# Designs tried in a protein design chat: VH-VL binders against Protein ImuA (imuA). Part 2

Target 1, 244 residues: Protein ImuA (imuA), of Caulobacter vibrioides (b8h429)
Amino acid sequence: MEAGTRTPTPVLSFGEPSIDGCFPGGGLPLGGWHEVTGAGLEDETGAAPAAFVTQLIRGLTDRKGGAVVWVARRADLFAPGLLGLGFPAARLIQVRARDEAETLSLLEDALSTQGVAAAVAEAEAPDLTAGRRLQLACEKRGGFGVVLHRRPYGGRAGGKPRLVSGSASFSRWRIAPAPSGPPPDDIGLGPPRWRVELERCRGGRPGGWILQAQEAGHGPHPFRLVSQLADHDVAAAEAGRRFG

## First folded at step 10 (VH-VL; from k1 with light chain D32G)

Design q3
Fold by ESMFold2, fold request of step 22:
Structure q3 (fold): chain C 244 residues (1-244), chain A 122 residues (1-122), chain B 111 residues (1-111)
Amino acid sequence: as target 1 above (244 residues)
Amino acid sequence: EVQLVQSGAEVKKPGESLKISCKGSGYSFTRYWIGWVRQMPGKGLEWMGIIYPGDSDTRYSPSFQGQVTISADKSISTAYLQWSSLKASDTAMYYCAREAYDFWQGYYFDSWGQGTLVTVSS
Amino acid sequence: QSVLTQPPSVSGAPGQRVTISCTGSSSNIGSGYDVHWYQQLPGTAPKLLIYGNSNRPSGVPDRFSGSKSGTSASLAITGLQSEDEADYYCQSYDSSLSGYVFGGGTKLTVL
């Protein structure tokens, strides 16, 4: 009576019903690949989306052993900054790719390789064929993948509008920086914050939030909810209101 | 329900070729990796390699790279372990095993064949 | 040659507690890779006993438990019974070998 039974896709809970409820499985699906892009100027620089992805993957590696593979065409980008966010440097494999085709091929190979817990590639949007290959690689080994959308070498003119990837990805996210909050102890800058938009997810609903980086040791979730971008952030503004 | 049934015991001479089989049933054969494990007489378990029958992606332990060939025929749900020229040191019990995966709990062998004893005359 | 080290044998009387160690290195258990345990009864194939460090498959008694710390893992058996007499193997992944590794095995004798 066990023939053909399939295990549900594992998820990473954000610890917040308003976020987790967007996904049919109650959290971010882990046995597939996702897309992350910047909003506005972040399309060119990618700093905020890269930091967001780093924080997300740190949350995974707190509980899961294995390598993290990061494929990029600019071999000298962001590594010291990523370590400052708690990225697991001892497990990191950085790979330089020469072009888009090699970037996606290396991501596919990493996702189908045992011992790789997560893989990230900085690429333009994969076409439908490439997206299907990425999903098949994730299914073969149960890996977690992220395509971090970037145009190579800044805002070089002459490219076509990026192609929206097909239904093969589990979700697509748009990330921008958000002002940090006050530091809890009045020392230094507050934790980093992002404006986070879930533009699309398979079988689920879009949403928008302000998320803050969760410090190591404050629980299993990589982010803390600061506010929801819909009408519901009215509750956060009601602190200090007096009743007559 | 999940079953891995291996071919029967073999008695061979040094220099002969051999292909032993592992037939999977009760699950989707092409969607699980199958590994091969050697157990020499009185010794422990040694991982030899693993294959994904869906596309024949095959990975070998460094100790067995070039020593054996792992293959599969998905049309009959069967994986194989093959030697081109047996040595007396190949005398051992050989198990096939199905790999299970859970993102949080890792990769492990959740179902094993009954084993195939290979004896190479000396 | 085994990259995971287990004692060759352990023994205990019925009802006692026995622990079997599995010692690895920074390229396997020390990198956070999970540890799994297999029981091999005399004359039979191995059977999954513990997976993901501490989880029991259905049908495995709760007197079997597993744990992992640093570069090592342990299998504990409480309330030892005669049917527990078997060989026990740990298994993990090793990044330097790009593959699975087994411990050398531990023969448990019940007195």
Scores: ipSAE 0.534, ipTM 0.777, lowest interface PAE 2.3, mean pLDDT 84
Fold by OpenDDE, fold request of step 22:
Structure q3 (fold): chain C 244 residues (1-244), chain A 122 residues (1-122), chain B 111 residues (1-111)
Amino acid sequence: as target 1 above (244 residues)
Amino acid sequence: EVQLVQSGAEVKKPGESLKISCKGSGYSFTRYWIGWVRQMPGKGLEWMGIIYPGDSDTRYSPSFQGQVTISADKSISTAYLQWSSLKASDTAMYYCAREAYDFWQGYYFDSWGQGTLVTVSS
Amino acid sequence: QSVLTQPPSVSGAPGQRVTISCTGSSSNIGSGYDVHWYQQLPGTAPKLLIYGNSNRPSGVPDRFSGSKSGTSASLAITGLQSEDEADYYCQSYDSSLSGYVFGGGTKLTVL
């Protein structure tokens, strides 16, 4: 494929060099699709990773107009808590899919549709063909897509899509909940925190962090860095998953 | 240099079929969407639809859905707009335009054909 | 009727500043969709003038500027010249129509 005369792939900066530096372009590539998985039980529940994705998309939608398409087979992740992150609910188009194939098809369609700022699909494990199709869909309009991996109820943990070169996402993230800090007003729970692992980044390097949700209007970025995970902790977690 | 060259003016009668063309050059034809825009005499611009020549993915304006057919032949870098049965009301200038994209700036038409005048009269 | 509302005509003398408004709604400009502007000289095809609310393509003079706020956008032309006499169209996307939308066009007359 001839390198198009297109402008460099736009990126979404986290505003933190330790994160942005993991990406060759200095931020999360926006002209492509990404994978987000939950850690442990979050592979099924998807609450923490969904919240992370929501916050990420909020950061994007603060700067970009358009609809956000969310494709899912389940209707369990749009609780008031998720919307409390400042997600532009009025711009959200929720699409119910019947099965995995339809989910991915709808994601592809959304990515190629005008007026869509971002598209998210809750899927199990896109195969190689699906991955290629998603890539092509993103290339059509330079779209931003997220596959939020969710295993079926009662499904086995640890199922990862096998992607070959050229069909892989730009990045893969693993998200776990982290204890929240104290709220500013000392009432209730503070902003949500996540243990965030960048497992794979095309042309980049992995990393791990504890990130906190940044409230809308409190800064230019959707996340605040709480701490950086030690490399050995990230490696250990990865090793554990490989043998599990 | 990006160029879109459209087929020549057409004079047709109501009920006749018509297919007009838009040939792209100076860029990768299969990597950019091509839109069609109608401009009736003395009127404004109306988006009709758009096609991605790479896979022929086609999207229509609701107002033009079922009224026209947009297609493309990527082998000759050509997009088409066609009518199965013309009406007098189809009399207009028709433009093809290349859709450009910037993630932060949205989608816009950066290159336009010279237009094809279609006159439908009895 | 056009989804985006423009004044049908504006006029100005050479050297003056003119402004063309483009008023949308919550389903298009108000939804954060970018506004683009096109210039159509008499008897010619439209030409991209402004993209992404305020960006000028190569070859477009800096006397052309665009802005967007709320549900409206505006094209400003400073130092009006005779060659600026043309029709101007704003363009955006409408979520309710699932498609691109144009303004009705504004005829600019240079007096």
Scores: ipSAE 0.675, ipTM 0.862, lowest interface PAE 0.9, mean pLDDT 91
Fold by ESMFold2, look of step 10:
Structure q3 (fold): chain C 244 residues (1-244), chain A 122 residues (1-122), chain B 111 residues (1-111)
Amino acid sequence: as target 1 above (244 residues)
Amino acid sequence: EVQLVQSGAEVKKPGESLKISCKGSGYSFTRYWIGWVRQMPGKGLEWMGIIYPGDSDTRYSPSFQGQVTISADKSISTAYLQWSSLKASDTAMYYCAREAYDFWQGYYFDSWGQGTLVTVSS
Amino acid sequence: QSVLTQPPSVSGAPGQRVTISCTGSSSNIGSGYDVHWYQQLPGTAPKLLIYGNSNRPSGVPDRFSGSKSGTSASLAITGLQSEDEADYYCQSYDSSLSGYVFGGGTKLTVL
C-alpha cells in the first residue's frame, strides 16, 4: 500500500519578493501556527502586535469564510474591533480563559475545529510540548493559528529569559509601531505602519521591513511594503532586541 | 486510486448489536477525516459524524450523539460505525466518505464507499 | 425540514437548462461557508459534482456549473441528457450545529 498524495501547504503571498522569498514555499504558510511578539516589554502588551495580527487575519478572512477565535485572559479593549478596517467583527468569537494552560487548550481546540478560519491566543511562549500539540491540531484541519505573546497578567519581567529554541511554530515575528502613513484625503489618521521583523521561519531565512496596512478592497494583500530594513541578519536583529 | 470499501449488507433484529466497516486504500488513511452518512429508504442524506483516524478525534451530529459510536483502527486502515442496540428505525443505507480540504475552498467529501444496507426487522 | 432548502423536484427536456436552488441562512451559507454539490444516480453512492461553490473535479463535464450569492447557492445543468436523471444534494457547514448539513435533495427528471 502507498500513502496518498497531499497537496502542497497553502501560502499567503505578501506580494513582495523580499518578504515572500524568506519562506521556502514562497509565502506565509497557512497550515500551521505562528508567533508574534512586541519589540520591547511595553510592546508585548501594547496595541501594535495585536493590530498587526488583526491585519494579517483580515487578509485571510477577505477570501475565507468561518469564525475567528480570539482567546485571552484579560477583557481589555479589543484591538480588532477598535481598528475596524474591514475586519469582520460579526465572525469574531472572543473567549476568556482562566490561565495559561486553558488559553493554549482553547487555541488547540479551535485549530482542530471545522468552521474556524483562524485562531489567536494571547499567551506566554508555549513550551515544546504545547507547541507540538498546536502543530498537530493544525495538521488535522490545515488551520491557521497565532500565539500573540503577552507577559503574565500582573507580573513583571525579572525571571529567567524566555526560551525560544525548539519552537514548533512556522514563524516568529517581532513587531513595533512605526510612524503612520499619509492620511487618505488629508483627513484623520493615516494607515497604521509597523516595523516588522521575521526572526525565524521554518526552513527559511529572517528579514525586516516597514509595512503599512492595506485597507480592504485596495488590493489583494493585507500589507503594502514601505521599505526593506537594510540589516536583517540574525546577529543585527538580536542586538536590537533584548527581552528579559 | 482512492477506494473506500464497506462491509456487506446486514439483516438484524431489534435489540441486536452491529458494527459495520469502511476500509480505505490508495491514500494515507491517518491523514484524512472519514465521515458517515445515513440515507433512510426514500429519503435524503444525513451527516452522522466524522473521525480523524490519526488520533481518533471524533465529532457527532447533534441528531446522532449518543445513538451510534464511530471508531477507527488505523493499523488496518478501517473506520467503523457501531450500534449497541438496533431499532427498526435504523433501517437505512450507510455510507462512509473521505473528507478532502482546500484552505480557500472548504471541506467536502471527495470519495464515497459503496454503502452498507442495514435492515432491522422481526 | 432540512437546514438547507432545495426544491423536491425539477424537470426538463433533453438539451434544456435547469437550475437547482439551495437556500440556507446566516449560520451556514450566509457566514461565508462554501457550498458543495453531490450527484446520486439511481442505485449508486453519491459522487462529488461541484466543490467550493463553483469548481468541477476532473471528469465532471462543463455543462454542470455552480454559484453562490448571499445565503443561497445554485447548481445549473445545461444541455440536459437522460443520464443526468438523479438526485442532487447541496452541502455546507453550519456554525450553530457545529457540523455538516445537507440539503433535502432534488430529484431531476429528464423528460
Scores: ipSAE 0.547, ipTM 0.784, lowest interface PAE 2.1, mean pLDDT 84

Design q3
Fold by OpenDDE, look of step 11:
Parts: C-alpha cells; sequence; structure tokens
Structure q3 (fold): chain C 244 residues (1-244), chain A 122 residues (1-122), chain B 111 residues (1-111)
C-alpha cells in the first residue's frame, strides 16, 4: 500500500453520544459499506430494515447532494413509503437486478460512480470476495454503501440470517420494528420506531437502542433516541442468535 | 508535493494518431482518479473523462465517448490520452488533473498538469 | 454551450469587490452537487480556488469566498488586486450527463 495522505473518514453523527460513542470516529463511517439485517420475518420482508436504511440515508442526503442508488431484485420498494419518511424520492435511482451477482455488481458500480451520495443493495449473502470488491469500490471514491440483507424469495423457515463472514464492512446492524408512540396531534400512529442493534463496528463497540424516526426538518439528525437497550438484552439476543 | 507532469507539445496532421501522457508523483497514483480536460483555443474547460489507475476503471464524458481513449500505466504512474485519428478540431490544450474527494465537499480537481498543447493542421 | 452559465466577463478596480455567478439547473447545482472554482491565470493551467462551495485550499487568500444557493453559486473577490486578473471557472456534477461540468468561464479584468 502506497502511503497516501487522506483525510480521516467522514462520519454521520446520530447526535446521540450513546450511539456515536460506539464508533471510533464519533459517528457512522461514510467511506465504506455497512450491513443491515432484519430480525425474524424481517429478513424476508425487509420492511423495517429498509425503512431504517431509508431514514438513515435521508439524514445523509439532507446534508449531501447527489443521487441515491437502490439496487434490488424485486421491484417492491414502496416509493410513497419513502416519501412518508421525507426521503427525497426525486434523487432515488431504483435499479432492478436479475440475480445476486448482478445486484452486487451494480452496487459496486454505483459506489464507483460520481454523484452518488449513497448506494443500497438488497442482497442475500455476499461472500468474502464480494465484500472485498465492495470495499475496493468504496475506496475508489469514499462512497457510502449499504447492503440490506434480504431473502426476497424466501428461505428456510427459521433459518439464521446469513451474514458475511469476515466481512470488510464497517458495521453490521440488526433492525426490528418497535411499537410506535402516539403522535402529538393525532390519534394515529406516531413516527416509526425500530429496535436497533449495532452488532459490529470496526474499531468500535456494539450497542442497542430504540430509535424513532426524526421528522424531516425537525432537526439535523434522522433518528431520535427513545431508549437504550440494556447490555444484557443485547447480549441475550446475541446469544440467542448463536444458539438458536 | 503532488505533481502532474505532462508530455510536450505536439504538432500533428489530420488522420495521425497521438498519445499524450501525464505522470503523477508525490502521492499514491493508484488511489486517485485522473481526469482529462480539454481547452480549445480561447475557449473554456471541457471534461473529457477520468480513469482510476488502480484498476483502470474509466469513465468518459458523453461528448468524448468513442472519440478518445484514456488509459493508465500504474507501474510508471502515468495516465494517457489517445487519439486514433486526429482532426483539426482536436487542436487544443489538454490538461490532466487529479480528482480529490471529500464526502461532504464533493469531487474536485486539486492538482493539475501544466497542459499539453496539441496542434492539428494540414 | 456550457452546462453551467457564467458571465463572460467582469471587471473591477483595485480594492473593489467583484462577484462571479455560476448558474446551473436541477440536474447539477440544484440537485445539491457541490460547486468548485478554478482560477486560470493567463498562459497557465487552472488552479483550484474554492472547493465544496466555500472552502479555500491552502494558499488561497481569504478575500476569495464562495457560496451556493438553489441552482446557483457565486464566487466573491474582495480587495481586488491586479494579480487576480484571470479566467475563473465553476465546476460541478450533472446527473443527466453523468459527468463533470464546467461553466463557460469568466474573464476578470482589473481596471
Amino acid sequence: as target 1 above (244 residues)
Amino acid sequence: EVQLVQSGAEVKKPGESLKISCKGSGYSFTRYWIGWVRQMPGKGLEWMGIIYPGDSDTRYSPSFQGQVTISADKSISTAYLQWSSLKASDTAMYYCAREAYDFWQGYYFDSWGQGTLVTVSS
Amino acid sequence: QSVLTQPPSVSGAPGQRVTISCTGSSSNIGSGYDVHWYQQLPGTAPKLLIYGNSNRPSGVPDRFSGSKSGTSASLAITGLQSEDEADYYCQSYDSSLSGYVFGGGTKLTVL
């Protein structure tokens, strides 16, 4: 590796010390790719994880111009739902992939493309080679990538989510839906909430939280901290995944 | 110090081929994109294309796609711009430039070569 | 025809403030892409003057400033000096063209 003078990897702050403190740089690293998984049935539907990623990217795109590329094998991304979260739909480029290999290839291309603020791909289980390729793609331009782990065509009932072993991803998240609170001025459902677990962070530490979507224009950060999960709850969940 | 040194001025006739060079130094050549910019006499800057020397990933401006070939030899930290058949309209100054990137600040050219003047006349 | 529109020329007396506009569209500056500025002295290669809308590289005097709003960007030069006589180019990215775009350039004359 030739020594190049690069500025520190930029980060996206959550605005919460309990979250940002899990990252060595004080926020989510933006010069790399991350993994997001769903809990339980969310591995198939991907609704909660996708919403979480959408909210995360919205926070990014509020501060960063450019297109967002979303690669998926299924055309089931609900654009109105994204709009509901305040996502800039006009900046969204949806790309349909035929298979897993093409999905990952398209993600790599997006990450290497100028003018792309973020790239997301719904993939089942990238292998080590794919992970390395994604890393290289990110290194080309300091891109921000998200692999949303999803089984769009189903899988083994009760199967464990396939995660990239030895992945070069900067972080891995597990997302589950959480009960929403009441809206302040309505009888309907409040903003979406997620049970968020940071399972792995390069050079950092894991954590768990209940996060609520921060409405667009109501602050600089895409999430509001509702509560912090107890360490034992996170550990228990991890143990359950290991032995379940 | 980052430096881009380009090959000398060229005088050619229409129909001739040409390959000009841009040698980078003072940085990791394989980790930065190198762009080519055309400036016709008395005119503005035109982005032609860009290459990542690390893997030779190359992107072209639509206006220059198929008109030129951009390549790189990372072993000697050199990028190239090539014409298979020059036209009089190719007469211009050609600059190579290193692309810099900051996630929040975008993509820009922070270092430029001194330029290569290409004159194509019958 | 340049994708980004600049005035062909601007002029000012020493010590004055001059502004160079760069007007884009929804597919470039309006899409939130950053604007960068380059100075090209007569007979020389372009030099980065402003990056990321308003940041100055090392060595660039603070009398140079940049801003961006909507679909436009602006370069301001205060305390105009004779050595500022040059061509100035704005640059951004255009999603419709999938590439870098430059303004047509502005010739600054110091009177």
Scores: ipSAE 0.684, ipTM 0.859, lowest interface PAE 0.9, mean pLDDT 90
Fold by OpenDDE, look of step 10:
Structure q3 (fold): chain C 244 residues (1-244), chain A 122 residues (1-122), chain B 111 residues (1-111)
Amino acid sequence: as target 1 above (244 residues)
Amino acid sequence: EVQLVQSGAEVKKPGESLKISCKGSGYSFTRYWIGWVRQMPGKGLEWMGIIYPGDSDTRYSPSFQGQVTISADKSISTAYLQWSSLKASDTAMYYCAREAYDFWQGYYFDSWGQGTLVTVSS
Amino acid sequence: QSVLTQPPSVSGAPGQRVTISCTGSSSNIGSGYDVHWYQQLPGTAPKLLIYGNSNRPSGVPDRFSGSKSGTSASLAITGLQSEDEADYYCQSYDSSLSGYVFGGGTKLTVL
């Protein structure tokens, strides 16, 4: 297999060495698909993970033209919330899927479509075959894909999130809400914060952070680092999940 | 070096079928999209469609949808453009071109064939 | 009519600076899609001249430059040479057409 000089995969930098250093390329790889999950009750509502993904995509769309395709079985995407994060609503294409298979199929199509900057699908964990298909779709045009894991239909609380060990995804994230800080000049709630855990990164290492949304125009990066999670905090969260 | 070599000039009559070819070399043929572009005599460039030889995923311009068929044979690194029934208005130069992609720079055609002149005589 | 609008012709003397405009709309250049430029010498196939608004492929002289702003793009040629006499095409993507779009082309004459 002639190691064709693969042009280095383009990456999205977080602008923080503690985060970017987790990735072999110095940032989030853009020529592939990623998984995002919620923590605890967020697995059902998906609000915090969705907001995180939106902010991430905003970081891309600020620099990259094109449409953002969002595939979901339910049209419950909170558009006002996305707008509040400064997401360009005019570039958002919402696609409704009938079932999980169609969701993934539509995601594949979106990733293979010219003019799409990013594609997101709300889905359960894709199997290995689906993951491979997604990867192939990304390879066609160097697309950026996100599978946002949601359990919209209240699956049995006790089912171990099938950590699809061996998914072809480049990274897996676990997102939880975090308390917002006080706004510097206002009595209201500051920008949203997330507890962000990078659970898996292909060729990289895991990490955990508290990230805050960076407002448009305040910098080139979509997130601001608030604090780094200690390794023991990440382990404790994992242990808590084993006994819950 | 990336090269696209197209088949020779064609002279046809209206109603005849035609299939022209574009052979790629110097790169992984299955990993790059190949587009077809029409240039009528004295006119500009018109994108017709594009194919991914790896799985034969094919996309057409709305203006050319149903008018032509784009295909590929990955075993011989060749893309095709074909007409079932030629018209006089199909007289043009036809180029194949490799699509290049950069996430930040977009989609563009970085390599072009030499062109195939198709003349449909009335 | 081409989706992207170019002047049909531009002319300049050797050594001069010329610019070729490419005007689009909110569905293509205005949507943030990149603009690329191609040079087509007489009797030859198009050649990539500029990609990603302002990038030059290997072998393209630095006297060629591209820019993009709003719904328009521009190709600038400094130090015009006789060998620059050619047709120039801008290219982008249009979301409404779901496909590549070209300008109508500009014939550059070196006087």
Scores: ipSAE 0.665, ipTM 0.853, lowest interface PAE 1.0, mean pLDDT 90

